# Ledger of designs, part 4: VHH binders against tRNA dimethylallyltransferase (miaA)

Target 1, 307 residues: tRNA dimethylallyltransferase (miaA), of Elusimicrobium minutum (b2kdr9)
Amino acid sequence: MTIIIAGPTAGGKTDLALNLAKLIGGEVVSVDSRQVYKYLTVGTAKPEGEYKNGVYNVDGVNYHLVDFLDLDKTYNTGSFTADASNTAYNINKKGKTAIFAGGTGMYMQSYFGGMDVLPKADQALRAQLADIADKEGKQSLHKMLSEADPESAALIPSGNLHRVMRALEIFKLTGKKASELRTNGFADISQNNFMVYIEWDKEELNKRIEIRTQGMFGGMLKETQDMLAKGYTRNSPGLRSLGYAEVIDFIEGKKTKPEALERIVILTRQYAKRQRTWFARYKNMYKADGSALNAEQILAEYAAWKK

## First folded at step 16 (VHH)

Design j6 (from w1 with S56D)
Fold by OpenDDE, look of step 17:
Structure j6 (fold): chain B 307 residues (1-307), chain A 121 residues (1-121)
Amino acid sequence: as target 1 above (307 residues)
Amino acid sequence: QVQLVETGGGLVQPGGSLRLSCTASGFTFSRYWMHWVRQAPGKGLEWLSGINKGGDSTYYADSVKGRFTISRDNAKNTLYLQMNSLQPDDTAVYFCAKVRQYSGWDLFDYWGQGTQVTVSS
């Protein structure tokens, strides 16, 4: 059982996650495709922190999957899913709660909804299931599937022994239904996870993004200049992050500062809109008011949800 | 209850100086980035300056660089803005704004009532 904190850029996800982690003795796993990059702090709104014993730490809370990737390296959904799996395992091994926080919808979906590492075929289990089919008939095995995963049973004919066995294998090994793992549909990850969505009024958020961008520009400029001086280019994957291309255009004299700012604001607003649209697909999220975020309240809701 | 109270505004001649103060209460002041913004008549909000938790990092808009200085006293829960070489275009209501704890570049969550600054001959 995992806590997920989702919302638009600049919505307060990180702050809420860290505060919640402090309350429950948890650690935070960042679900952000840009905060993974080293040195880019202002433009990605990375929280202030330091590495302690090999882990990025923010005000006493371990904050994972940030500030570790070189700007010339690429990072994708598969990379994230693998890293997140290892990270979550380690957190749980320590007896701590993993809190996933971020706005990268595809990463979130991939980890929680898509890439269930299907268990490797268990030959012993398959042999057992085959024996049942031989002794009691194919219908008996299908009945077992019907009890474990009615949806799969409805879709798989009893005569297709291979598919019936595989579906049962998945259930017996993982406790998950094969029907839930089918990639043919959008899995609502909010059904089996406590998922919080930080909600903002659209117009209010848009106004705030403008002011935020004005404040960020100077810091982004410095960051960008430093990275360019180190030999990175506008084609470096890290500098393809939102806003840095416009900063580079400004540095090169292709855009004025007002033009760059305006463009960054537009792009940021568009991104926030895309995020909102993405997360709207999840139907069982707890909606938290962005203007009045309270970790203790979230904890109370979580406790109620677990009952 | 979070409160921000701006003071120090007033009428000043071009070329003059003012020092604004923002007194904070209801939260741990030293844990948050703080910013100054202003709103001139008929214009939108304009970001002016930001300062990190410890006060060792400061940021300025081009419009005020070299003229304004942001500082803070965490022991007094007070944010300051020293404004020198004031110009008529600096006429506005000035606000101090609080940012969330862990990032200085997040959205502002609290604002003061503002203090009026008028620069006129």
Scores: ipSAE 0.559, ipTM 0.821, lowest interface PAE 1.1, mean pLDDT 91
Fold by ESMFold2, look of step 17:
Structure j6 (fold): chain B 307 residues (1-307), chain A 121 residues (1-121)
Amino acid sequence: as target 1 above (307 residues)
Amino acid sequence: QVQLVETGGGLVQPGGSLRLSCTASGFTFSRYWMHWVRQAPGKGLEWLSGINKGGDSTYYADSVKGRFTISRDNAKNTLYLQMNSLQPDDTAVYFCAKVRQYSGWDLFDYWGQGTQVTVSS
């Protein structure tokens, strides 16, 4: 049981996702390449929350894949696919709906689509699988693959230990079959998933981005100063998040405050445009009016879609 | 129906003070961050101040810090802006603005019709 909420930055995705989660007893999975980072709250528009029992919680709703990664670490589609697979499995195991909400279209495509997105090798996991093969034989590992990914097992000879191990590694890291990840084409994820896209008039959203950026600047400055004081730099992956380079330029005297603000607004509007272009490729989305979002209406659309 | 109604604008001499009010209806006021924004003649919108749900955290643009004070009365569903030391460049239409519930900065959702403040030179 899965609902996908997509839309541009500053578009209301978080509110809609949380309101839906409350109505149906669901949990939210963030699809945002920058909200994964610790410390950067204001500039990434991270929802107000705190950890409760090891899970980030926003107004009573578990909100996953936010606020866990150090600024010195990278995060990519492979990382997201693995984390999302584990997270969705655990949510669904509890009988709850996973509500995926965000604007990082490549992450959504990687997880929900048929793209062949393969994670990096995990040496600890490979060692575990190698131990099983050594102690129980290659046929035991192939039997495990047959149960996890029967299509791959049919194509991979049981004696080809490396290919059997790789397919099992993919399943254990992503929660998806290797056979499902092997595509060369773009799949329209809205064909088989209930997907909401939050629409905005472009000029109206641009006005909202401008005023949001003005309000956020002070908090972004504080966050940036604190992180530089801790030894992070403009080259730290987390500080490459939208707007932070411009704040650093201001701190270093390379830009005045008006110049930094103007640049952040431009970059944010450009990001919103790229999101619109990306999501326009999905042809079966329910399009919601961003100026009049209604979680009860979206729930009714989901119920109709399931029929 | 979300409604935000600003009052308290008017003509004031340089150095003078005004107190703006914004009465809210159609939503649970105490669950939302609120903000003040203004628009000077021929200019774009300018963010001035924000206040969290409980009123215990306040934020100000540099241009108004120390002169303006944002506050709220959740029992009356009313947002306030106390404006002191007004100067001619504070002349504008002043709007109160509501954001989405779960982040004080994510999306400016709705704003009122505004109230005119004119500081006579």
Scores: ipSAE 0.532, ipTM 0.834, lowest interface PAE 2.2, mean pLDDT 88

Design j7 (from w1 with R31K K53R)
Fold by ESMFold2, fold request of step 19:
Structure j7 (fold): chain B 307 residues (1-307), chain A 121 residues (1-121)
Amino acid sequence: as target 1 above (307 residues)
Amino acid sequence: QVQLVETGGGLVQPGGSLRLSCTASGFTFSKYWMHWVRQAPGKGLEWLSGINRGGSSTYYADSVKGRFTISRDNAKNTLYLQMNSLQPDDTAVYFCAKVRQYSGWDLFDYWGQGTQVTVSS
């Protein structure tokens, strides 16, 4: 009982998701690495809503995983996967459809395609391997890798201590080769999930990004000034969100307003391009025309897909 | 069918004033943020001003702040731009623009055909 709406920044994902949720009585789960943060509303194009009964609500629709994280906290694929699992379970338990909407492809892949199988770093083991390299040389460590994972050893130079140690760490922790684990970790999530991708002509989207960025700069400036006054800094994880570092450069006099604005436009267009490249890897998406989005059409396609 | 019709353009002397109107149809006007943009001869589109659904928050580009005032009348489905102290570099085609529902800054999905403003020296 899941629908996935993906697409580029400034592409209409939020509007389509909310209109669809209203048609079917569903709830929205945001897939956006920036909208998780409190306070950053204009610069992330966060949907306008308010908390009702402990859940962010946008025009009568529960909208999950927005506006909840302090700017000094990190948020990653592991965090998203845990939060999305709990949220989707609760939505589906109520008999409702969970509509995942966003452009953060890595978050979608992590949740719908499964977690990366590679083990986390083990500091004690890394210290042991570093000691071997210190006492017996990097060539000795590479020879150990050659015996454990010859395919990785053929690709990793003996002088690249970091990569050699990582491959050995994976083998010692799992008993399996690093190359074997990574090769089996990616799945095309569109094969088993109804997934919509919002397509745009590149030049039309770029024009809209330009106008949008010009218009949102003032609000981004106010938000940034307010957060700096509260003691957050350019090193706060939330203020590393797209555009905010450039606004801080303007506030500090490192850039003029036109220079900061131009840079944000460039970065936003680059982000939209990376999103297109990421989602091109999914082969069974329903491609919706961004200039003519229609939630009733999407609903009909979903009904057909379920058959 | 969404329709935005701009009126009120024309020829004006430097220092003069004009009031642009944008009449909306084909959607529930009061549920949407509205914006003004312009295009000067040989240049790209420039965002000028925005206003939220109820009219309580207004936003302006530096180039027009203090000279232009955006407003709306939701009962008449009409957006306005009061333009004072006009200068020759304000010469442009002026468009009103609609943003998709639920956010004032997400998707600029439609703008009108525009009205010509010419400020002669």
Scores: ipSAE 0.577, ipTM 0.847, lowest interface PAE 1.9, mean pLDDT 88
Fold by OpenDDE, fold request of step 19:
Structure j7 (fold): chain B 307 residues (1-307), chain A 121 residues (1-121)
Amino acid sequence: as target 1 above (307 residues)
Amino acid sequence: QVQLVETGGGLVQPGGSLRLSCTASGFTFSKYWMHWVRQAPGKGLEWLSGINRGGSSTYYADSVKGRFTISRDNAKNTLYLQMNSLQPDDTAVYFCAKVRQYSGWDLFDYWGQGTQVTVSS
């Protein structure tokens, strides 16, 4: 038995997953590319927990694939897929239900949809591409992409450097176009899996993100300062997580607090939008109201789905 | 049903003090972080303070740091905000807010009707 809980960042996935796990004797597998990092708790909205017997535990529930990776290490779709496979196997072996909860669409798709193993991120290559962007401008990279993969270039704005770089990275490492990999058959994982999507009104979510960010900033600041004191830098993969660059800018005097807050809000809203867009591709999800989540209701829906 | 009821607001002179209370029901209070926010006339919501589940960790906005103190009594399902050295700029409706998940850093999913605080000479 497997249940998938998807939704936007800070949308209530963790709470729902935990409550569900407690009801059915499950364990949670986090599907979040940032919560894997140690020490980064506030900015990633990692659930409060502790390691018990080698497993992260949240309120009595084993919570997997969180808080285990050093900030200087990279984690990718391939890594997740492998770890998730092992984790799910172990959970099932114990006769427990694996509850996958998270907002990282690519991770979810890779594990459940059998996406062709996309190449792991190449830090050296990314550094080279970043250097080109810095020296020649973002448009230069976009032009490179347009030459290599016109379809991807048409879909990816030049301002989205991360996506441009990733598409180029895929092409450079594999010789395959990212667009071809996308078109060769998006598997709708919601057809064969019970998948819950936590839905929020866009405007309501945006308002709530703003107030959330105000509250998070102090905690993020402390975390960032601590990590910097330990020798990590803004280039550490973990600190490239959403919001930490802005906090570092603040620490360095490059941004005022209001500027940093505003930027974090914008980035968070953009990320939420990307999540929404990604998960909208799955056509058979149960839509749960984010303002009124109920684990018992989810179980009832699961029963109906399985029948 | 989740319910939050704020009390303790009122009219106070500059430099005065108030203690707000928030009584929670309809959920396991001790499992969730709680926060205080306010909304002044013509302004958006402003985060003020947060407290973890057990009450051992507290957080404050710069605007209230050193003046306001957040606390909680889980046995009474009550959140508190001690407000000292109040100024006219503190005039607002004050809300207690519940966090959705088992952390302090999530969207606020519930808040009460609020309590009016007016600071005026």
Scores: ipSAE 0.397, ipTM 0.754, lowest interface PAE 1.5, mean pLDDT 90
Fold by OpenDDE, fold request of step 19:
Structure j7 (fold): chain B 307 residues (1-307), chain A 121 residues (1-121)
Amino acid sequence: as target 1 above (307 residues)
Amino acid sequence: QVQLVETGGGLVQPGGSLRLSCTASGFTFSKYWMHWVRQAPGKGLEWLSGINRGGSSTYYADSVKGRFTISRDNAKNTLYLQMNSLQPDDTAVYFCAKVRQYSGWDLFDYWGQGTQVTVSS
């Protein structure tokens, strides 16, 4: 038994997943490319928990694939797929239900839909690309992407350096366009899996993102300062998570706090939009109202779906 | 149903103090981060403070840091905001807000009706 819970960032996926897990004896597998990193809790909205017997635990529920990766380590779709496979296997072996919860569409697709094997992250190449971005600006890197993979460039904002770099990385390593690898053979995973999408009104979500960001900033600042003090840099993969670059800019005096906040809000909204767009590709999702999430209802829907 | 009821607001002189309370019902209070936000006339919502599930971690906006203290009593399903050294610019409707998930940094899914705080000479 597998249940997928997808939705925008901060949309209530974790809460729903946990509640569901408690109801049916499940464990949660996080499908979030940023929550994998240690120490970064606020910016990634990692659920409060602790490691117990080698597993991250949130209020009595095992929560997998969170808070385990060093900030200088890379984590990609391949890594996730492998880890998720092992995790799911173990969960099932225990006779428990694996609940996949997260907003990283590519990870979800890779695991359930079998995406083309993407190349592993190349640290050297990433460093080179990062250097280009630093020296020539993000637009320069985006231009490179546009030349190599116009479709990816069209979909990836220049400000999303991580995605730009990844797309370029794929192209440089494989000679294939990331866009081609993503689109070819897209399997609608919602056809064979019970998939819930937490839906929010766009305007409401946007408003709530703003106030959320205000609250997060102080915590993010502290986290960032601590990580920088430990020797991590803005180029550390973990600190490339959404919002941390802006915090670093603030720390360095490149941005004022209001500027940083505004930027983070914009980026978050954009990310939410991208998530929505991505998951809209799945045609058989159960759409749950984010303002009225109910684990019992989800379970009922699952039962109906399985029949 | 989730309910949040803010109390403790009122009129106070500059430099004065107020203690706001938020009584929660309809959900397991102890499992969720709680926050205080406010809205001044003609202004948008402003985040003020947050507290984790157990109360061991607190967060404050720069505007209230050192003056306001957030706390909670999970046994009473109550969130508190001790406000000291109040200033005229603290005049606003104050709301307690529930976070949607077991993280302090999710979207707020529920708000109370708010309590009016007016700081004036």
Scores: ipSAE 0.378, ipTM 0.740, lowest interface PAE 1.6, mean pLDDT 90
Fold by OpenDDE, look of step 16:
Structure j7 (fold): chain B 307 residues (1-307), chain A 121 residues (1-121)
Amino acid sequence: as target 1 above (307 residues)
Amino acid sequence: QVQLVETGGGLVQPGGSLRLSCTASGFTFSKYWMHWVRQAPGKGLEWLSGINRGGSSTYYADSVKGRFTISRDNAKNTLYLQMNSLQPDDTAVYFCAKVRQYSGWDLFDYWGQGTQVTVSS
């Protein structure tokens, strides 16, 4: 059995997944490109847990594909798909339900729907793009993307350097637009899978994100300082996660705290919007009210879906 | 049904102290991070303080650090906010906010009706 829980950042996916897992004896597979990194807990909203017998455990539930990757390592859809396959296999072998929970649309699509063969990461090209970003600014790369793939540029904030670079990489290596690859032959994974989407009122979510960010900043600051002290840099893949660049700017005196907070809020809201847009492509999702999530209700809906 | 009821607000002079309480019901209080937030007239919501499930870790906004202390009594399902050295800028409605079980930094899913704190000469 497989259940998919999708939604925007900070939408309650993790909590719902864990509650559901407890009800049905399931395990959770995280579908989050940032929670994979070690030590980054607050900024990624990683659930509190500990490794037990080689598996990350959250309140008695095995929670897979989190907190395992060094900050200097990269992780992509291919990596995820491979790991998720193995993980799901093991979960099912135990007779347990695999609950996929996360907001990384590309990862979800890759695993459940397959993706067009995307080019492997080209380290040399990435280095070149990174250099451009360093010398000319992130906006320069975004401009490049806008010229190459306007649709992707519209969806990807300039501050999301990783996604900007990836989209550019795809274009440069294949001559195809990342946006075209996403739309052509898009398999609706919600047709053959029970997929839940957590919905929030846009304005309500935006307000809540602001408060959330205020609370998170102190923790993010500490995390960032610790990682920098260990020798990681702003160019470390893990620290390219949303919000950490702004924290680093604050540490370096390039931004005030209010400026950093404001920017993080904007980036988070934009990310949530992108997630909403991405998942709106799936036409058979069960829509769950984020303000009133109930695992038992989800289970009931699942039962109805199976009939 | 989840309920959060804030009490302890009132009128206080500058430099004074108040202790706010939040009584929780309808959920397992000890399994959730709790926070205090406030909203001043004409201003947006401001995060003030957070406390983990067991009460061993506390967090504060710069604006209240050193003056406010968050604590909890899980046996009584009660969250507290000790506010010292109150200033006129602390005038606001104060809310107790519940966070999801597994992340102390997730969105708040419930808050109370709030309690009014007014600091004035």
Scores: ipSAE 0.405, ipTM 0.727, lowest interface PAE 1.5, mean pLDDT 90

